# Miniprotein binders against a7ua95r516to809: the designs that were tried, part 152

Target 1, 294 residues: a7ua95r516to809
Amino acid sequence: ASLSLLSISDLVPDLQFIFFWMSNAIEILYFIQQKSPAYMQTIELMDDKAGSKESLLSATISANEEAMTILEEVIMYTFQQCVYYITKTLYVVLPGLLDCNPFGTEPSSEQCRRAAGVCVCAVCVMPEAVRRVVSVFQTTSDLLQQYQVHSEIQSQMFAYLFFFTNVSLFNQLIDKGPARGWFQRSRVLQIQASVKILLDWAKGAGHNHLAQKFFAKFCSTVTILASPPQQLSQMSWKALCAEHPSLKPVQLHRILTQYQLMAELGPLPIWQPSSEDEAYIYRTVDLLESFENH
Key: E = the ipSAE of ESMFold2; O = the ipSAE of OpenDDE; V2 = 0.75 times the mean of E and O plus 0.25 times the DockQ between their complexes.

## First folded at step 11 (miniprotein)

Design di3 (at its last look DockQ between E and O 0.89; V2 from the best seeds 0.00; counts 0 for: pae O 3.2 > 1.5)
Fold by ESMFold2, look of step 11:
Structure di3 (fold): chain B 294 residues (1-294), chain A 95 residues (1-95)
Amino acid sequence: as target 1 above (294 residues)
Amino acid sequence: SLRKRAEELERKAEELKEKVEELRREAEEEGAPEEVEALLKEAEEMAQAAKKLARLAEIALERGDPRLARYLLRAAKILLDWAELLIKEAERLLE
């Protein structure tokens, strides 16, 4: 429990060094990629007898390929280290999103004090649990900008962080939700509001398409659970699968079972799985998502 | 040790940059072909990149990351060997 309090600020010094190394490796890789075609073209146009020109060109191609391979290994290694440290802090702060109440949130004075003379700050008006998650994403964004990390790598970083967030929230909701009361109607609406604040941050930060792609499973779950009973009861299983393709049959079945229980819609199943899906709704091995995308 | 290797590669990078400058002055005085300057320019750029990688490896060792340092030193060595090849070709063309 006490180990669960690790914050992103404790890790910033280590992250700064890792981003520094990654950014330098990317710059050198980019230099080699941009410069080598022009240099090879110059060698090809040199006036020389056979042997010397061909030998130089062959050696240049070989050196280029080896250097690029090793630099790509450095970039991959440093990227994985960044992801490891950042997701370690995300894992600690994400459960709070499922327990917080954004409708009764009081403004935090600590963050507004840092904005000397200005008290307009989106972070200051967020619930504390949401603010902690946003702080991890914002700190990551700030570090990537500070070290001028290539935009493609920045996108890959946030794609993985959103993927990790989705898996963590979905698994906790499915696994702990019944015991924690997270499927109760009022709680679902609170969770929906908290996730919307997080999605609004992602949109404002320029990551809307990544968030839409990688939060899909958790967002689909919350959307179903938040739906009015009259609306949801009119939808067939096939229609729900089509509207929420990110959900596996066992996952959709579990969500609908919890929905029917908490909405007090009686004991008779409302949604009948297709014959194709019926074999899969009891596959409990597929219920929780893996953090490994192997 | 990796520390001694990093220091050696950084020193070698500086030696190659000095050699490039020496050959550049010789090429200007003798009116050498344009391709000599092209080779020397690329060699200097490769040596400078290798120096940066060697220095980054020293920092990684100070921070206790010898795995990262080994990757950086491998890349530095490849770039230095590349620079040496270009310098030797430039020397041949000045003859």
Scores: ipSAE 0.453, ipTM 0.824, lowest interface PAE 2.0, mean pLDDT 83
Fold by OpenDDE base, look of step 11:
Structure di3 (fold): chain B 294 residues (1-294), chain A 95 residues (1-95)
Amino acid sequence: as target 1 above (294 residues)
Amino acid sequence: SLRKRAEELERKAEELKEKVEELRREAEEEGAPEEVEALLKEAEEMAQAAKKLARLAEIALERGDPRLARYLLRAAKILLDWAELLIKEAERLLE
């Protein structure tokens, strides 16, 4: 089946089983972690008959450590499988977010999954392209809650998904943006509005801090590009670096160069990199974000 | 086969639970110390956890994930071995 046809709904049955396994493995691991200290203490308090106590304690410690290690492997495996399936779905829907016009009056055609009738909830009134992205995150959240997955694992899942989303959107914007016209002010404003809807959802879902942290690069890029020429031309390289610390020098330089071209601005001495950053602006290997550095 | 191993582990878990119940009755009749009941309770919990893991392994096999099944079966076996150690210590304390 074409990747383009893959929806998060198609993956729900498989994801349900993976989440079920992950949740159970976490539960059993937690059980062992809680019981082991008390049991070891009980053995330690027993009468030492001919070294039997020490051998039993050693065997118990070894068995516990091995069981915990295996359960951790199961948790990691199931986590990776979840991420794999969810990121495949994100890969399909994320490009639509950059092309989305959120100011259009497209009627919401989809019914809210939580309502039996016509729903006017925030998700139902979203532009279709934004709604598709939010649906992936919402489905993930609902599954994590349904299977009562530990809060730390939920946080790690969303951290990774936001990281993936940021890297994907940032790289697409930097690489394809000029050719696609995404650096045009009108398009940038559309992208900014679409991202705001996503961030508002994340805030409502209790993931505000994670979203702010992991979307920082993409948001900084969009903020710079959305800035009026009159305002941005008054900002020095140092001021821009300080205001947008998530951007590497090479990334900021690329953004400003493309902005200059789009706005038909002549060379701006105020945007000249510092002598310290001058060597770094040519490190093209650092231009795009890596998916491996999570 | 992995399925056969899962079934064997489930059976072993039930056998250990039955053994715990037997020893619990003996401990009550003999007026055994609280340490024996504590060991038996932990053994029962380990056996139950192992049974749960074995069932999850069967589900993994049905879904075509033998890798996950192998992890779950290994964990189940370790927990059963742990339960057996606890049972043996309980038996020793009853002698």
Scores: ipSAE 0.022, ipTM 0.454, lowest interface PAE 3.2, mean pLDDT 86
ESMFold2 (binder alone), look of step 11: mean pLDDT 89; pTM 0.886

Design di4 (at its last look DockQ between E and O 0.02; V2 from the best seeds 0.00; counts 0 for: pae O 1.6 > 1.5, placed apart)
Fold by OpenDDE base, look of step 11:
Structure di4 (fold): chain B 294 residues (1-294), chain A 95 residues (1-95)
Amino acid sequence: as target 1 above (294 residues)
Amino acid sequence: SLRKRAEELERKAEELKEKVEELRREAEEEGAPEEVEALLKAAEEMAQAAKKLARLAEIALERGDPRLARYLLRAAKILLDYAELLIKEAERLLE
C-alpha cells in the first residue's frame, strides 16, 4: 500500500500487539525489581548447607539481572516499534496541517459514522487536516490507556511524538514555506489557528506541559510570522532572541529575512544580529532541526 | 504443574530457535531482504530469553516461590508468543 494511504486505523491491529507486549513486559519488570531484594534476603537467611548458599545467591542475582535486562530490551524494542509506526502515520498527515484553512466551511467529516446526526464533538468540528493529526494522537492515547501502559512510558511516547511533529512542521515551514506561500500573513494566521486547535487538544488530553515544551520552536516561528509589521519592526534582534529562546540565531535570522521579503520591508537595522550572534547566523547546518539525538 | 509448564516453555523456545534456523537457510537461498534476517534474529533472541526465564522459574520453584515462578513463566510465554509473531512475519515476507 502506498504510504499516502496509510491511516492510523490500519495500524491499530499491529499496534495493539506491540502495546500488549510492552505493557506486560513493564509489569513483569516492575515485579522483578520489587521482589528481587526480598528474594535475595530470603536466600541470605537460609542455612548454609555445604556452601550451596553462596552459589545459589550468585545464581539468583545473575538470573534476576539477566531477566531485567531482557525485559528492558523488550520494552525498548516495543517502544521503538510503536514510535516507528505512529511517526510514519504522522509523516503522511502533518503536511496537510500547513495547508489547512480552519476558517473555511469544510464539510463535516463523514467519519463520525456512529451518530446518525451531525456530531458536534470537539474532534468532529475540527478541520479535516487537523482532525487527521489529532486522530493519530488520540488513537495512541486510547491504546496506551487500554493496555494500561505505565504513565512514565506514556509521557515519553508523547514527548517523542510532539518532538517529531515539531521538527517535521518546523522544517517544512522553513524549507518550503516561502515557495508555498506559508509566510503570507493570511496563511500564517491559518497555520496559527490550526496549531492552536492541536494544542488545545493536547491540553484537554493532559499533555499541556509537554506540548508547550516540544512545540515551542514551531510556535515561536508562527508567532513571529503572525505578528503585524508595525509591531515586529519595533522589536530589536536582542528582544526577539529573548522572547523566542527556542530559536537558534540562524533560524531567527532566516525567519526575519523571509518576513522582510514577504512584507516588502526595507532593511531594518534594528533586526541586525549582535556582534556575538553574527558568526552563528551563517551556520546553515543548524537551520533545520534534526530528528536525531532525542 | 508449574514445573511442567516451565519444561514446555523451554521445549517451545528450542522449537522456535530451530524454526528460525530453518527460515534463515531459506532466506539465504532466496536472497531475502535484510528485514527478514532482522526479524529472525529478534525472534531468536526472544526465544533464548524465554528459555532463560523458564529456567529461572524452575529455580524459583525449587526455592519455594511459586508466585515469582508464575511471573517468570508468564514473561517467558510473552516472549515466545512475540517470537512466533516475528517468525510469522518473516514467513510472510518470504512468500
Scores: ipSAE 0.114, ipTM 0.593, lowest interface PAE 1.6, mean pLDDT 88
Fold by ESMFold2, look of step 11:
Structure di4 (fold): chain B 294 residues (1-294), chain A 95 residues (1-95)
Amino acid sequence: as target 1 above (294 residues)
Amino acid sequence: SLRKRAEELERKAEELKEKVEELRREAEEEGAPEEVEALLKAAEEMAQAAKKLARLAEIALERGDPRLARYLLRAAKILLDYAELLIKEAERLLE
């Protein structure tokens, strides 16, 4: 059952098989891609026999292209299976980032707590909620490397996982934030600190470019919410749109509304949407992000 | 059944590899054109790839994924048919 698969470590056996098939399919696809031109070259240099040479060239093109098309489908299928398992785990652990307090967290490991006076490793000091998310990403990275999955596929995997993470965190914050108190300033600062730890992991793992690209919407949201009132109240709607292009008008409007409530600010004239954005600030269909679009 | 088909394709792959070895020995004994070895090498490479695909399909069936197995066996069949065509051309050139 999906509820029984709450930890990435429980999924490793299933993921190992899926990565095994994916890696092998990629290797065979690449093999065929490399060999097809060589076979064509060999056939072109054969005896000049009418019909025989052209028939063989046609068969070479047809067989290799058809086989490669099928292997691309296998790679996509196994990629989607990996994403299915991994994102089910992420879905469970990601909300914890919004609830955790990274400033007051004790080392979670008994071994790290015992050794805290001697040395402090980043993993042992990391808040448990952040560690659970990092564990998913790190386990994924380790499996991709263990099975020598092509670097382009590895990048696509993390692009999707970061996209999923951004959508999940953003939607949770917007949808549940008022009821959960996540817009309180002290909580926003805690969320900001937790996200920074996650972004630091991504940078250290060689995925900084992808994280910067795919976390943009959530990071913009947290940056706005974390801004001091003296600073944010000096920024016009147009300036905020320019500084945070990842946010749709309805999303920026909602974020500013929540900020006003928590900072006890009345409506500010400089936050009035531009005329071109006015038509879009109430498009509730655009408020939450789709897990299927990016 | 898909399992029976996977076994058949793996057997066919091995048969084609054995045929390649037989023709390779014949080509060496008869001083055949250089392109005969090139065709036989290509056939061997395609048959080996198909065998690997058939084995991957068997594992998928053991794990209860017949959709994955079906894709893998389709690819294996295509490569084996191509390998067989290469072998037939090599045979023609040895005549």
Scores: ipSAE 0.741, ipTM 0.934, lowest interface PAE 0.7, mean pLDDT 85
ESMFold2 (binder alone), look of step 11: mean pLDDT 90; pTM 0.891

Design di5 (at its last look DockQ between E and O 0.03; V2 from the best seeds 0.00; counts 0 for: pae E 2.9 > 1.5, placed apart)
Fold by OpenDDE base, look of step 11:
Structure di5 (fold): chain B 294 residues (1-294), chain A 95 residues (1-95)
Amino acid sequence: as target 1 above (294 residues)
Amino acid sequence: SLRKRAEELERKAEELKEKVEELRREAEEEGAPEEVEALLKAAEEMAQAAKKLARLAEIALERGDPRLARYLLRAAKILLDFAELLIKEAERLLE
């Protein structure tokens, strides 16, 4: 099946199995971790009637450590599989978010049509492109809750998914934005509104801190691009660096250069990088974000 | 009985190890990709861990802790089921 046709709903059966396995492995690992010390202590307190106590203890410790290691590997494997399937789905739907016009009257999604009435829930009023992205995250959340996955693992999952989303959106915007017209003010405002809907969902889902942290780079980029020329032209390079610490100098320089071209602004000495940053603005290897750094 | 279940899981672990060795020989003869060996190795490790967990369950039973034994046996079963999945994937890649 072409990647373009893959929906999160198509992956739910496979994901359900993986989440079930992961949840059980976590539960068992946690149990072993909690009970093993008491179990070892019980062995230590036993009478050494047969002189085999030490060998039994050693064998038990070794077996326990190996079992825990293997369970950790199972958890890691299942986590990676979940991330793989979910990010594959995100990869398909994320480009639509950049092209989305949230101010247009898009027809209500088919999924909420099952309720005979006009559902005015926050998800139903979302633009289709935003709804598709939110649906991936919501499905993930629902599965994590359904299988009672430990809260720390849930946090790690969303941290990675938000990281992936930020990297994907940022890289697409920086690389393709000029050619796609995404740096035009009207388009930027659409992107800003779409991202706000996503962030509002994340806030409602209890992931506000993670969303703010991991979307910082993309949000900073969009904020700069959405700024009126009159306002942005009054901000120095140092002020912009301070206000947007998530952006590397090379990234900020690229954004400002493209903004200048789009807004037909002449050279702005106030945006000139500091002598300290001058060497860094030419590090093109650092322009795009890496998926490997998480 | 929990003891019989432990013995059954130990036997199953050995059966899976034998299956891994069989598939490893087949993979070597066919010049199978490195991915097959990785799956087989992982399955072997899971089966070995399951066997150890089953043994730990027996020890727990001898000590009068059937609750711990049940958890350990559950863990062993999970690992064996995982090993079987890896073996099936390896078999699929050899077809």
Scores: ipSAE 0.124, ipTM 0.610, lowest interface PAE 2.0, mean pLDDT 88
Fold by ESMFold2, look of step 11:
Structure di5 (fold): chain B 294 residues (1-294), chain A 95 residues (1-95)
Amino acid sequence: as target 1 above (294 residues)
Amino acid sequence: SLRKRAEELERKAEELKEKVEELRREAEEEGAPEEVEALLKAAEEMAQAAKKLARLAEIALERGDPRLARYLLRAAKILLDFAELLIKEAERLLE
């Protein structure tokens, strides 16, 4: 609790070893998978005069299956360790996205300011809070590529990191937003711009589909909150549910309640839930998202 | 200790690879069936993979992860036991 300044760069040495083990386990698993048919063919072509062929076939199947099972456990164990270290860093840096101003007029470093007032490097146009989150994603991507981790495992890693990011940001916004002023429209527009930088990174990194899927709840929330009052007030509950299917009724109701309060649209509810949804808008157990859903 | 076990499995892998080379030379001198070379090649490949797993386990122990090391040594032992079985069958065919 007392040291919340840990950066992803401090964890790189540990992550390097974990990715090293994961990558080697994957290579050996692949080797066994590719060699198994050849071993089976060799044994099947043996002269069965001594009657050892059946025993060797059984041993080949058993050894390959047992070794592959253990290697799959190693891969999962190392994957979980990577996720643990990376999300520990994300948990610390993500709340800053909700407080930062991506529309700032100053460069992120004094050296960029001296370059004739134009930023010639991408990091100089990002607020520090956004840069810290992008750095976690970029460092993870660089390590996965450095150790040549299989693309499906890379996709699974980013699917979980985006899921974690979405849950963390959504829960913080819903839970702490009223006290922190995060529902004010000017603040929401700043949050929207910061998230766009993350989405642009994900698109450039080849993970656009994963980001669209796993950021949907938080992005829907910010989209609603950023909407002009004149436009949002004219939309029905049914239309909002159709446009934002990632939001549960209790979540949509809470977001609209906060929107109405901050836009000063009066105390009378503008958006009336359907009779079917009315049973669910008070389910506070469904308000916050669980990190256990993967 | 797990370190001692990792060293033992790595030494065993080297012993099996040396045995494969000895039997390979013997098979060439006697004009043995192609099945013998195929068994020896498979044994060599399994012993090589087991050696790599034992080395990875030593690294895991140096970094203080004995759980990972135990997984890797279990896989290494399975592959070495299989390699030894293949070598014994190759020896039988050379007799």
Scores: ipSAE 0.236, ipTM 0.732, lowest interface PAE 2.9, mean pLDDT 83
ESMFold2 (binder alone), look of step 11: mean pLDDT 90; pTM 0.887

Design di6 (at its last look DockQ between E and O 0.93; V2 from the best seeds 0.00; counts 0 for: pae E 2.6 > 1.5)
Fold by OpenDDE base, look of step 11:
Order: sequence, then structure tokens, then C-alpha cells
Structure di6 (fold): chain B 294 residues (1-294), chain A 95 residues (1-95)
Amino acid sequence: as target 1 above (294 residues)
Amino acid sequence: SLRKRAEELERKAEELKEKVEELRREAEEEGAPEEVEALLKLAEAMAQAAKKLARLAEIALERGDPRLARYLLRAAKILLDWAELLIKEAERLLE
């Protein structure tokens, strides 16, 4: 019950402090990494008075390594906390994306209504379910920029969030899709349009490459399901594997089987897995994606 | 307490900064080699970083995260110990 009410806005105060700590730890680590070599070189160039130079150098190296290690642990800890809070919010809003009808005249968000002017920005014209997902990513982006978090860490954050989103959406579609009617052509087209809006946002936010990479599996699934029966029935198993390399054989087989049932197609010999893949299509453990492999 | 430790580290950081400034004045008066100034600059930077970490630890404690505070305080202590070693070497070179 309480999780359904959790918005990204409710987490902003906590996230702000975590980002503050993370940013400061990164800054200090970077400072040490940049300055330490020059200082070590200075010590190395000093006259060796009674072996004091070697002792000082050794102590300096040890202190530097230990300090860097601890700061890396702080960065990792704060990163994990950010991911934890953000993914909780995503977990709540992502199911709405699969049920969204982006072609419907959904009323503009209350926030955009309060601005006396009809904001025709890309976010204001988004369906509510898509806007909620985008709001999580946008808030994350804004916080990362506000606290001037290093670009590498920003990239890692979005990589993980897109990964999490892809796994969540893919698993929900594969597991619940048949029962929820998400494999019906009309519903698939709605899902495809909703995902396109999200991908367009990611492109506009400068994350196009990451989005293309980490959403590949979900996008491939939606593309197959959106394909007309006349077109898809002409594609061999081998051709589909080649066109959709992000899908495991067991996943592709599951998608095609459900597509066949939905489209009321008889058995299609052309979709028969190759002898090489025949053993893999029964690996049900590989059907759903894991959150642990990232 | 972790709070008391943070306050102690902040005080120590300020003491080390004052010591650096003292030694810098001595080095300038004596015409000390560039190596002394390099050591003092590094010591000052480490003391400043340690002070920042100690303040962050206090904020972590106020937010109820003693785990994060412990990491930050450990890092601060390491940097201060490092600064002290650099200061001692600078003193030796002035001697």
C-alpha cells in the first residue's frame, strides 16, 4: 500500500544528501589522484638523508592508497544508496508504461495545468504513465548536474537505471503479457509508442547510446510482436536470431510461440529452431532476465 | 562518540594548518629550498581535505548514517596522519 504512493519527489530530500556526499567524495578522490604523483616525485628527488626519504615515500604511498580505497568505498556506498531509492520509484511507475495508451487524449498533468500557459514542451504532451517514468530519470539527471557529479559516475548511473528498466519491462512483458493482453497487436503498438517516447527523451538528454544498448532486449521483443503476421511468418528462425541478437534462443522461442497463439497461426516450420539452438530453447532458467548480472 | 571524533579531527586539521603557516614563514625567512614549500602545500591540502571529510561525517551522523560517518572519519584520520608526516619532514629540512 505505502509503496504505491511513493513518488520521486518524496525521495528528493534524501537523494540530495546522498548526492552531496558522493560528489564530495569523488572530488577529494580526484584531488588525491591528481596531486599524489607530483608529491611522490618531489620526495623521490630529495636528498637521502639517513634513509628518511625511503621511509617517508613508503609512508606516503601507503597513506595515499589507504585513503583512496576508503573514498572509493564511500563512493560505491553512496552510489548504491542512490540506485536503491531511484529503483524503488521506478518499480512503482514502470508497470504503468505497459498499460499506457499514448494515443488517447489523456489530460495534461496537474503541474503543467497550473502554469497558466499551455506548455507544449515534449514532457507536457507525454501520456501520464510515460511522464512519470521520465520524471524519475529527469530528476536523477537534474540532481547529478546540480551536485556536479563526475560524468563517468553519471554514465554508470544511467546505465544501471536503463538496465533495471529493461529487465523490469522485459520480465513483466514475458511473464504477464499473455494474461494481460499485452501481446495483442493493438496493445503492442501502444507499448511501442510509449517506449519510443522514452527513448526520444533519452536521446534528447544525451543518453542515446546507453538507451539503445540497454533497452535492446525489450525493444527487440516489442519489434517482433509489433510485426505484421504476413511479414514475420516469412522470417526464418535463423533470420530472427540474426536480426535480434540480444534475445536468447529460449526468449525468442517463447515470444514466437506466444505470437503464434495470439495471431492464431498454425505451426510454422520456418520458425523451427536450428539443431544448434534446440537444446537452448528449453533452458527456462534463462527465460527471464536477472537483476544480479550487472 | 563519532561526533566527538569528528570535532577532534576538525580541530586537529586546523592545528596542522596553523603549523603549516608557521613553517612557511620560517621557510621564507631562511630561504628554504622549494622542496619545503612543496611538502607544506601538500600537508595543507591534506588537512583541508580531512576537515571537509570530518564535516561530512557530522552531516552523516545528523542524518542517522553512522556507517558513512565512520568511513569519512577514517579517511580524515589517514589524511591528517599523512599531513603530520609531511610537516615533520619539512621541519627536518629547516633544521
Scores: ipSAE 0.057, ipTM 0.534, lowest interface PAE 2.2, mean pLDDT 87
Fold by ESMFold2, look of step 11:
Formats: structure tokens, sequence, C-alpha cells
Structure di6 (fold): chain B 294 residues (1-294), chain A 95 residues (1-95)
């Protein structure tokens, strides 16, 4: 409820401090990792006049390991804090992707209206629900660049944000889709178009491989629901499993069963699981995805 | 208490930096072996990193994040103890 008023712009000041701490910790960790071995080699070549060389080297190794461990904890702590704030914003805006109509007219955002003349067509023509999600990703990207966060950490950040986005959209579609009418073909095609815009942003931002990896489950689901029933009825269960390896048996079976109900199909025995898969289609614990695993 | 500790560690970092500069001047006057310069370069780097961590911890405390400040000060202390060991060895080698 209260969270529906939260925008990424409100969180930028807090995120700026967290990225400031993260980027500095990364720089110090990098220095220790890259420069310390050269200095340790110099110590190893040192003349051992009083037998203190072994003690000095041992103390240096211990300090190096302890410092790296604690700096890694700082980086992880600040990374988790960034993800926490950003995903709170994503959680609020992501459901709109399932309800929007990218083929219809949407009002321009306040930011786009005020930025008229500096906006390119990509921002001004984007549906508002999609623009809200892209705004979160774009603001995150801008902050990471502003604070010169190491590219590996930038990739890990977007890997988790795409993972979170996939889990959130997939779970909502599976859990609420039938009741909300999201399994209707016209809605699925609208959802597919909206997600395509988001995937195009990820490609343009240099994150195509990450988006392809982490959106696979949601995209497979939408692809199935966008397929004509006649096309699906010509595929065996084994073929459908092979075509959609990102979906667990219970997930695939639930999607096909709900599709049968919404498309008013008669029984389709060809969608029956193999003997080995029959036990797995009833594992409701496997139906929804966890936000904790990635 | 964390604020007092951050100030102490930053002051200690400055003390060790000054000590390194003094020892580098002495090493040049004595014609010291290259091992002494290597130890002092590493000590200087550790003291500078520790100073930066202490400054970051002070900012974290000002912003109300004492948990982050504790992590930063622990790392700063380790780097300063490391620098101090290197300085002591460099002093020994300068006779």
Amino acid sequence: as target 1 above (294 residues)
Amino acid sequence: SLRKRAEELERKAEELKEKVEELRREAEEEGAPEEVEALLKLAEAMAQAAKKLARLAEIALERGDPRLARYLLRAAKILLDWAELLIKEAERLLE
C-alpha cells in the first residue's frame, strides 16, 4: 500500500552513499589483491639476518587474508543494501507490466513531459508501466557508472535484478494469472510486447546475455501461452520439456493445463507426462520460484 | 565509542605515514638496501588504505550506519597493525 508511492528517485540519495562506500571498498580490495603479491615476493627475497623473515611473511599473509575477508564483507553488505532498496522499488512497479497495453495510448510520464526536447523517441513512446521499470534499471546503471563501480560488480548487480524481475513476474503470472485473465491470448501478446521492450533495453545497455539467462523461465512461459493451441497439440510432453528446459515439470504441466482450460480445449492426452515425470508434476513445493535462490 | 575509535585510527594512520617518510629519508642518507624501500612502500600503502577506511567509517557513523562503520574500522586496524610490523622491520634493518 504505502510502497505504491515509492519511486527510485526518492532512494537516489541513500543509494549514492551506499555506492560511495562500495566503490571505495572495492578499490582498496583490488589494491590489496593486485599489489600485495609483488610486495610479498620482495619480502621473500629479503636477507634473513635475524631469522625474522618467516615471522614477517607469516604476519603479512595473515593480515592480507583478514583484510581481504573483511573488505569482502563490506562489499557484500553494501551490495545487499543496494539490492534491497532497488528491489523494493521493482516490487512495486513490476506488476504493471502484466496489466499494461503497449499497443494502446498511454500518457507521457511527468519526467518525459518536463524533459521534452531532450528526450529521444525511445523514452517518450514507451508505455508508462514499462517506463517505470526501465527507469529503475537505468537509474541503477547511471549510479554504478557515476561511482565507477567495478564492471564485475555491475554485472552481478544486474544479474540479481534480472533474477528478481523474473521471479516476481513468473510467480505473479502463475499464481494470479487465471484469476486476472492474464492467460487470455490478447493479454499474453500484450505482456510479450511489454517484456520485449524491457529486453531491448537490456541489450542496448550491454546486459543481453544476463537478461537472456535470467528471464528464461518467464519468457518460456509467455512463449507457450502465445503459441496457437493447434501448434502445441502437435507436440508430445517430451518434446515440450525439451523445448522449455527452464521450466520444471510441475510448472510446465500447470501452464499447459491452465492453457487448456482458457482455450476451451478438450482433453489432450499428448500433454501427459512421461512415466518418470508423473511424480514431479504434483510437487506443488516446486511450482513457485524462490527469491532467495539464483 | 565507534566515533572515538575512528578518530584514533585516522590519527594513527597519519602517525605511521609520517614515520614512513622519516625512515625513507634516513634510508636515503644511509644507502639502505632495497628491501628497506620495499617494506616502507608497503607500509605507506597500508597506512593510506587504513586512513581512507577510517574516514569512510566516520561518514558511515554520521549517516547512522554503525554496522558498516564497525566493518570498516576492523579492516583499518588490521592494515595499521600490518604497517606497524613493516615499519619495525625497516627500522631494524637500518640499524
Scores: ipSAE 0.372, ipTM 0.782, lowest interface PAE 2.6, mean pLDDT 80
ESMFold2 (binder alone), look of step 11: mean pLDDT 89; pTM 0.883

